# Designs tried in a protein design chat: VH-VL binders against Netrin-A (NetA). Part 12

Target 1, 267 residues: Netrin-A (NetA), of Drosophila melanogaster (Fruit fly) (q24567r46to312)
Amino acid sequence: EPRACIPDFVNAAYDAPVVASSTCGSSGAQRYCEYQDHERSCHTCDMTDPLRSFPARSLTDLNNSNNVTCWRSEPVTGSGDNVTLTLSLGKKFELTYVILQLCPHAPRPDSMVIYKSTDHGLSWQPFQFFSSQCRRLFGRPARQSTGRHNEHEARCSDVTRPLVSRIAFSTLEGRPSSRDLDSSPVLQDWVTATDIRVVFHRLQRPDPQALLSLEAGGATDLASGKYSVPLANGPAGNNIEANLGGDVATSGSGLHYAISDFSVGGR

## First folded at step 22 (VH-VL; from G6 with heavy chain E57D)

Design AC5
Fold by ESMFold2, last read:
Structure AC5 (fold): chain C 267 residues (1-267), chain A 121 residues (1-121), chain B 107 residues (1-107)
Amino acid sequence: as target 1 above (267 residues)
Amino acid sequence: EVQLVQSGAEVKKPGESLKISCKGSGYRFTTYWIGWVRQMPGKGLEWMGMIYPGDSDTRYSPSFQGQVTISADKSISTAYLQWSSLKASDTAMYFCARLDTYNWGQGFDYWGQGTLVTVSS
Amino acid sequence: EIVMTQSPATLSVSPGERATLSCRASQSVSSNLAWFQQKPGQAPRLLIYGASTRATGIPARFSGSGSGTEFTLTISSLQPEDFAVYYCQQYSSYPRTFGQGTKVDIK
């Protein structure tokens, strides 16, 4: 008769440290591009200039309507290492959500994986897959729920449906025992984490008009969809790391990942 | 600049207690594991254990479980290795090192300078 | 416990020549292997993690390869500052374990 989740949840990510595998302008001035209304506009990032820097601390700070802060990765080349964000919560939390808010006009991710750790980063397991091609890229159907025998499995969701400026994962949605969390050791373990790692694999295809300008800048590998399903697991766990690009001669294309907020509901 | 600075050399007698320290600076101390590594004179490296200072999660090598205590004080960014009763066989160089888990590896990327502990009659 | 065995125990090499160090695990560690360099009187220095990824600031003459149970550290053109003891470490299985070391000496 009692309902679950009696204690209040908070944003466990607020002011928590985040480490990014790449940040725009960290190795010198770089060009990045934004896409709005069928138009591409490009700018310069440089970590030595505060007005042009987009550090990882922007992901967990306070944003306000007058000064939205943004982390930006280095521009992707298609064949390089995947871009990762690692959030350390500092202790075990029971998590209800993970939300990534895109920066204004940012290129949108298409394929990405959220991993979790319960041992402060020593081992990792998949938490959620996102892709427009769940079956092809991750060998998983696009599903919104689980059966009782697999409530602890990561699902794959299509981020292109609907067209949203944020990517959200509800840890308990669609899991049969979620209403009885207090009496489900499986789901209690499922929602527990010390760290969250987001791995970005590919971006959504830009607007065709922007592609015409971007193709002059060498964005063909992104448009071709030359991705493969990662097979590698990380240390001591079910971690996945792989390149999802092919050979690319598109240095300076401006396509990149840009996130303004990384929020985690936990207790 | 990331640095790990260890306490100075110690000369002790068997049966005495000892607590040596490792102070981290230039990074967020609470979100990196700190490991302890023993090197006996003329010998190789041995992993003793490690601690996550954020919540004091502590892991020991089975060979050192119950032989030492690893602890941390996050308010002063310091990890500790301690013995309640030293033995002559504890004579060694002891290093602390930071474990980098923010990539897919687990490399000890920064090391303290070492603390020489000598236990003799 | 996974035993890490390094060979040779001592390797004598002239400056400018190639050095090849081996590390074998008693059971598979996948790619969860690190290499360290230690000079006399100094702390170890991380060279390689993930079997083949160079740590920040490590010269390109150091390279690692291997997976499973067999691993190799190669120094393509040995410099005077490279004479040291080299250790491998597995972190695939608890507890983490080091090899016994390979000393690289001047021939």
Scores: ipSAE 0.808, ipTM 0.910, lowest interface PAE 0.7, mean pLDDT 83
Fold by OpenDDE, look of step 22:
Structure AC5 (fold): chain C 267 residues (1-267), chain A 121 residues (1-121), chain B 107 residues (1-107)
Amino acid sequence: as target 1 above (267 residues)
Amino acid sequence: EVQLVQSGAEVKKPGESLKISCKGSGYRFTTYWIGWVRQMPGKGLEWMGMIYPGDSDTRYSPSFQGQVTISADKSISTAYLQWSSLKASDTAMYFCARLDTYNWGQGFDYWGQGTLVTVSS
Amino acid sequence: EIVMTQSPATLSVSPGERATLSCRASQSVSSNLAWFQQKPGQAPRLLIYGASTRATGIPARFSGSGSGTEFTLTISSLQPEDFAVYYCQQYSSYPRTFGQGTKVDIK
């Protein structure tokens, strides 16, 4: 009997190309600020200086806890385009998880969307929504129950609770057919991807609670939401104006997105 | 710097075969679609098809399906457009272009210089 | 296939004047529209993608607008180097299709 070689799960993102729509210091020296214990620390990024650069390649490099490498976006201005990370896997994978490790002392995303492509970036569909305000921002309820009828739809979950240093998305969690993936073409299609795109929509205000505690807290409840917006081709224009009701004062705050690791489990 | 360099101009007779090339450099060739665009003399642009060099996924325009073959050799970062039998009507400028799928727009952001193919009896 | 129709076929404008180019799709393409500039003897150059986003290095005088079936490329103040043929392209469906082009020439 042909032993179906169950392909080993690998980090499909390791050394995979990542393209960031924004990188700190790409247009020259820029100021970015970190927040620790209610103290603001500001630094300068410059892509021309390896010691002050935060390139996208840092996202898929070898993780070293003793030498954390980070990608940093440009400082987010209230009117700015959504910051995007696009990971190309190079081939089709059945994905089991997507994880973003936040940089130490970096502002935490409040709202973001993970998209997947099955055709090398020609089309995109929502894969997971994250927001403290799922209904308001995405029209999706938080913690929606998932049945067999909607197990191929993206859910919305709150990334602000618990305060973790990583954002984890389990592609199969809470999906009824996950126990027998081989018998569910719908779920197989759901987890299959060639590319992953992360779109950051909003940062958490530097509330003391928004400070990334380095505590490795566990993967919290990715609850299911029903509403699939058929995004055939990635919404070029849905500038969800994140009404960052950021006071004009926030433009000088140096708030930015910073990710140390982009990992994708798959076979 | 991202560059696409195409093979030189070709002068052929009807019925001859032809394979022209487009070599990419300055980027990861395997992770970007390469498209081919025809421009007949004094005419507009025509999308012929595209290939993803990483796995050779290929898309054709119905108008060019079966008329040409698009291929790629990722080992040398080169895409190809070939005819088994040229026609006089194949006389045109042919461009290769990189498709940027990393932005929400799928724009051909870098272009080759073009290859002029002249088919005459 | 989606047919892209550009108008006018030829637009004559003076340097420093505003140029407005139209592109219509036979069916909705959402915002999946690109604009290209082509000068004689050169390859096309991407100007706009996503209907309204300027490509890298494109001057601010170029702007794109529209959604669905109607799109516009605007050159706010025509420069001497802007005299060229402009093409719109939809990438909403296959096959990808171009408009027939608008020639912008000097008045």
Scores: ipSAE 0.876, ipTM 0.940, lowest interface PAE 0.5, mean pLDDT 89
Fold by OpenDDE, fold request of step 24:
Structure AC5 (fold): chain C 267 residues (1-267), chain A 121 residues (1-121), chain B 107 residues (1-107)
Amino acid sequence: as target 1 above (267 residues)
Amino acid sequence: EVQLVQSGAEVKKPGESLKISCKGSGYRFTTYWIGWVRQMPGKGLEWMGMIYPGDSDTRYSPSFQGQVTISADKSISTAYLQWSSLKASDTAMYFCARLDTYNWGQGFDYWGQGTLVTVSS
Amino acid sequence: EIVMTQSPATLSVSPGERATLSCRASQSVSSNLAWFQQKPGQAPRLLIYGASTRATGIPARFSGSGSGTEFTLTISSLQPEDFAVYYCQQYSSYPRTFGQGTKVDIK
């Protein structure tokens, strides 16, 4: 019987190129803040200083639990563009999982979208949605019944539960044909990708009690700029107006995205 | 620093074969599309095609399909444009360019200096 | 193929003045449009992608606008180094296609 050499599952992201749209300290020294046990700790990032740099290459380097390396975005301003991570796998993989490990004490994303490409970044399709408000932000239910008729569609999940330091997307979980992937060309095609893009839309707000200890620095009137980020290659109709309500208070909070590891299981 | 360096100017006769090169440096050559663009003397830009060196996925313009061959050698970070039989009408400047697909949208962000090909009897 | 038409063919502008270049697509390209600058004897340089996003290192005086079939490149205050030929390019469909170019020269 030809033993189908089931190719060993590998971390396809290891040493793979990753590009971030935003990196802390890229335009000079920047202040970023971490939140632990209702205390805020703020630091300075600077890309010119290796000890204070948080490059995107940290996402796909060798993980060392004794020396955690992080990518950090620029501090998110209420009017800021969506932060994007784009990972090139270099070839086609059948993906089994996508995992983002948060940096220690990093703010957790509230809303994000994972996209995949099958043509080396020429086109993109939604792969998974994450939000505490799936219906409101993405027009998708948080718990969609999955059958054979829709098992090749992106779902929406709440990333706020459970409170773990990891955001994990299992590509095959809850999909009926996943038990026999080799007999399901549609599902096999759906889990196949050459590139992955993560788009961060919103951070979880720290507990208001933690923010109340921050002294009332001067409220400069940052006007309510409606930033419509046109999803360039998304389906024409869903102008997700992310009304990031310009809470003026977020510019001084040093809130940012911080990821220590970007791992992708594939064969 | 990202650079694309093309081979030197070529003077050929009709019917001769030609292969010109574009060498990339300063980035992972296998993870970016390389495009070829023709510019006839005193004319505009024409997209010929592009190749992904990582797996040699190649896209051609219908106008250039079967007229040229686009290839790459990832071991030396080099893309190629080849003619089996040149015509006088192939006289042009040829540019290679890197396509950035890591942002939203697509842009040829780095260009070679160009290779002038002159085909005359 | 999608035909890209630029206008005017030649635009004469004085230094310090605003230059406005038009690019029209024969069918909708959404926001899948790029602008390039080419100086004599040089390779093209990317200015704008995604119709309105400025490429790295491009001065703020360059801006792109439009969607669908109508696009505009604006140079708010023309500098001496801005005299060149400008091309629009669509990347919505294959083949990728360029406009015929607009020459910006000194008045």
Scores: ipSAE 0.915, ipTM 0.965, lowest interface PAE 0.5, mean pLDDT 89

Design AC5
Fold by OpenDDE, last read:
Structure AC5 (fold): chain C 267 residues (1-267), chain A 121 residues (1-121), chain B 107 residues (1-107)
Amino acid sequence: as target 1 above (267 residues)
Amino acid sequence: EVQLVQSGAEVKKPGESLKISCKGSGYRFTTYWIGWVRQMPGKGLEWMGMIYPGDSDTRYSPSFQGQVTISADKSISTAYLQWSSLKASDTAMYFCARLDTYNWGQGFDYWGQGTLVTVSS
Amino acid sequence: EIVMTQSPATLSVSPGERATLSCRASQSVSSNLAWFQQKPGQAPRLLIYGASTRATGIPARFSGSGSGTEFTLTISSLQPEDFAVYYCQQYSSYPRTFGQGTKVDIK
């Protein structure tokens, strides 16, 4: 009987190119802050200094538990500037999982979207939504029941619970045809991708107690920044104006996105 | 530094075959689309097609489909544009360009210097 | 194919003045529009993508606006090095298509 060589699942992201829309220290020295046990520790990033640089290549390098390398975004200002990571796999994979490992003591994302491309970045489709407020931010219910009729649609889940250092997306979990993927062209197409894009929309708010120690620096009127992220290929309608109410409190907090590993399982 | 270097100018007769090249350096050649753009003398830009060197996925403009062949050799980070039989009307400047798809939107962010092809009897 | 029409064909402006270039699509291209600058004897240079996003290294005096079928490239204060031909390009559908170009020359 021809033993179907089930190709070993590989980390398709290993040594794959990643481009970040934002990198700490790219425009000069910048201050970023970490949060541990209700204490804030702030440091300086600078891309001109290898010891103070946090490049995107750190996301797909060889993982070493003794030497954790991180990508860090620029500090997020109250103007909801979306930060994007784009990973090219170089070929088509049937994806089984997407995992983002957070840097130690890094702020946790509250809301993000994973997109996939099947044509090497020419077009993009939402693949998974994450938010503590799925309905409010994305117009999608949390934990939508999945049947055969909608198993090829993106879902929305809450990443804030449990507080884990990893954000994981299983592409096949909860999909009825996942048990027989080879017999489901629709599901097979759904999990097939050449590229992955992660869009960070919002960080979890630090514990108010940690913010109280930040002296009220001057109220810069963050009111006006309507950033319309043009969803490239989505149907015409829903400009999700993320009215991120400009909480004045984030200016100077050094809040940023920080990821240590970007892994993608596939065959 | 990202660079695209094209082959030199060509002078050919009608009916002759031609293959011009575009070599990429300073980036992962296999993970970016390479486009070809024609510019006839004193005219505007025309998109001919593009290729993804990683798997040789190729897209053509209908106007150039069957008229030219776009190919790539990823082992030497080189894209090619070729004609089996040149016409006088093929006289033009030909540019290769890298397509950036890593941001929202698409843009040919790096260009070759161009290859002038002259076809005359 | 989507036809891109630029206007005017030639725009004569003085140094320091504002230049406004128009690009019209025969059908909606959403925000899938790029602008290029080409100087004589040179390859085109990317200025704007996504209708309004400046490419890396592009001066702030260049700005893009518009969506759907109507787009504008604005040069707030024309510099001597800005005299060139400008092309818009749609990448919403295949084939990708360029406008015929607008020549910006010195008045």
Scores: ipSAE 0.913, ipTM 0.963, lowest interface PAE 0.5, mean pLDDT 89
Fold by OpenDDE, look of step 23:
Structure AC5 (fold): chain C 267 residues (1-267), chain A 121 residues (1-121), chain B 107 residues (1-107)
Amino acid sequence: as target 1 above (267 residues)
Amino acid sequence: EVQLVQSGAEVKKPGESLKISCKGSGYRFTTYWIGWVRQMPGKGLEWMGMIYPGDSDTRYSPSFQGQVTISADKSISTAYLQWSSLKASDTAMYFCARLDTYNWGQGFDYWGQGTLVTVSS
Amino acid sequence: EIVMTQSPATLSVSPGERATLSCRASQSVSSNLAWFQQKPGQAPRLLIYGASTRATGIPARFSGSGSGTEFTLTISSLQPEDFAVYYCQQYSSYPRTFGQGTKVDIK
């Protein structure tokens, strides 16, 4: 009997196309800021300058620890514009993990959603939620008990605790049928995807104390800004009210999303 | 620059076979759906179907299912629409279009120039 | 299939005036609606997707609104180049379907 060659697990994202809804410097020179040791350093991005560009292709290029390449979004404005990364795998994969490596010294996401498509982007379903406020933003508990009845549902986890440079989502972890995936059509469907979309909703608020140390004027306004990010075409039209600080603070701070690697394990 | 270039106008007789082409350039052809739209003379637009060139996943309108074949050759970034046996009623302009699925909208954002197919006895 | 019905069939508008085009769906399509412009001898051009989002390069005078079964395309100030046929399309279900079109003519 021809042993069905179980395809080896590969990084399905390697050299795969990624489309970003926002890229720093795409509309001209833009200012972005990094944060290290309570110090802010700001730089200019420009897509016309290869040395100052942060294209989405950087997400799926060959990883080199000695030469970290980053995608950077445009500076986030208080207007709830969700930043989106869409990875096209080109074919159906059974996914085992999704990993986002954060760029060094970049602001960290607080809230984001990973979506998957099984039909090449024609439809999307939540795959994993991340938030420091899972219940508030997504109406999901941060720690949901997973049984066989809900093992095909997206969970919510807090990415802020612990502080990680890597956001990892294991598609099978904590799912009862994961031990016998071949016998679980439901779980097989769950892990199957053609495309992955990451939607960034909110950045982690810099520690107010850190902001104060940065002589950033108007730290008080960061607390008052209610941003409603309409989840446009996600199945759950949940208006995520992200209390992002006031418009003035975000535009001046050069806050942005920055990812160095987008990896997807699958077969 | 994203472009879809279609094959030239065709004049055929009923019963003849035909295959028209749509070549994409300026983007990753394998990761965007290509749709075909018919426009009969003086009429509106009709969605015929679409194909994902990456794995040849194909969707048809029921009205065109079995009437035409949509295919793609990803090696040359080309989508095809073919008839095994043309009818006079197949006389129309045929457009290919790229479907943008990357911004939550599913809009045909780029179109070919169209291929006029005339079927007459 | 979802039937898309556009009204009016022909809209005569003077340059500089507002044009309002209607599109109705036989059943709810949520916000999965696109608007296209087609000029004679040309391919259609995407104007709006997601019922209200302008496509890249589309002038601000074009706006889309509506949800469910009722949709509107508005041209706030009609320009000479805007005289064309406009189509709505639903992409909520298969098959995807177009409206019959509205011709915008010069009054």
Scores: ipSAE 0.885, ipTM 0.946, lowest interface PAE 0.5, mean pLDDT 89
Fold by ESMFold2, last read:
Structure AC5 (fold): chain C 267 residues (1-267), chain A 121 residues (1-121), chain B 107 residues (1-107)
Amino acid sequence: as target 1 above (267 residues)
Amino acid sequence: EVQLVQSGAEVKKPGESLKISCKGSGYRFTTYWIGWVRQMPGKGLEWMGMIYPGDSDTRYSPSFQGQVTISADKSISTAYLQWSSLKASDTAMYFCARLDTYNWGQGFDYWGQGTLVTVSS
Amino acid sequence: EIVMTQSPATLSVSPGERATLSCRASQSVSSNLAWFQQKPGQAPRLLIYGASTRATGIPARFSGSGSGTEFTLTISSLQPEDFAVYYCQQYSSYPRTFGQGTKVDIK
């Protein structure tokens, strides 16, 4: 269809700055765990060691199957502030999608929120909710129907399908005025952003076999669908040596967020 | 290492123009607001306004709207504060500061060393 | 605009003791409040944002509390380097405004 002066959509996140609230190894060497083929393997991250660092710049660089780069959060403890990623686009963009690609074998998020800003981070509004418990955690129905009166509101989607390794939000899907966007100031404002912030709330449970392995000697709350981690044995000095033997003997340690790509379609 | 380096002290007469600078380094200059803060001799701090260098989005305190111009040149990572006609009451220390919006707060986390502007006949 | 009023104007405290500084807003700023420290001849230094969150590198002896219109900065065990002027700033509504300052002196 004929459209004068419509620029191509691009990955507006490419090489854009991303700031993470938490990065594995930023407070000294830390333990993190991966889950592959019903087994758990744990490793050490350390931001001072380039071979064991997982910085936020990995989110917006180019990845390939031979050299996947990851950002990893510090291990989640079940307390403290939620982990966030903030991406600055540098100017206003009209957005069509936001996609997060999980790292190979990473624990999967269960509940998270995407926020947007139109004023360069001075104020934020919800853009999309994701949860297996949309109503309980976010007060919203799962897969709500959208009419003209609420097409500018954030919806909640269930991301518990374990077959996909990416989390995707289409900004215009299911919104009545999207077919005629040029005539909808409301929806034009809805898709406009200068910044995107992702807030992670909960991780999915690993598959049942992996959970059975985690339960062998430690406490895991399967009924809640959320991992709880024991308090680390943290004396003064070198925490790594104090926790190494205990960590490998207990379930739940090392769970974290791990993302290899943060892409945003915009113009 | 994040740094904000301001231009040197200025001694001016009433009616003269002036443009002082604040050069940012050690971070991506275009994606942080830069604010300007005045401190008159023996007085507290006053927020004058701020600029987002990426697209020149500029916000002024009503007390300073029309009294100063805030600008930036992102090619050299420099923000500016400018007067077209100085008054003796403009005698003050002027700070630039970086606004951190990458958490849920909005704190000025890095500051320039200050530029003393003295306006007298 | 929102007026920020600090008290006391001057607070005399001995090293090792607790200092408590108050900041009141003329209308609610929720938790959108920052605290700054300024020593003579120096630029301000961010201590607290979000009313209670310490900025990076700020010692644990500094703590902030409050929400709405009433806020407190507490220095639990004053060190010699803590004698300075302290400012609160609200960023809830335009324009951002500072309090007039509280000077913390050696008693």
Scores: ipSAE 0.810, ipTM 0.914, lowest interface PAE 0.6, mean pLDDT 83

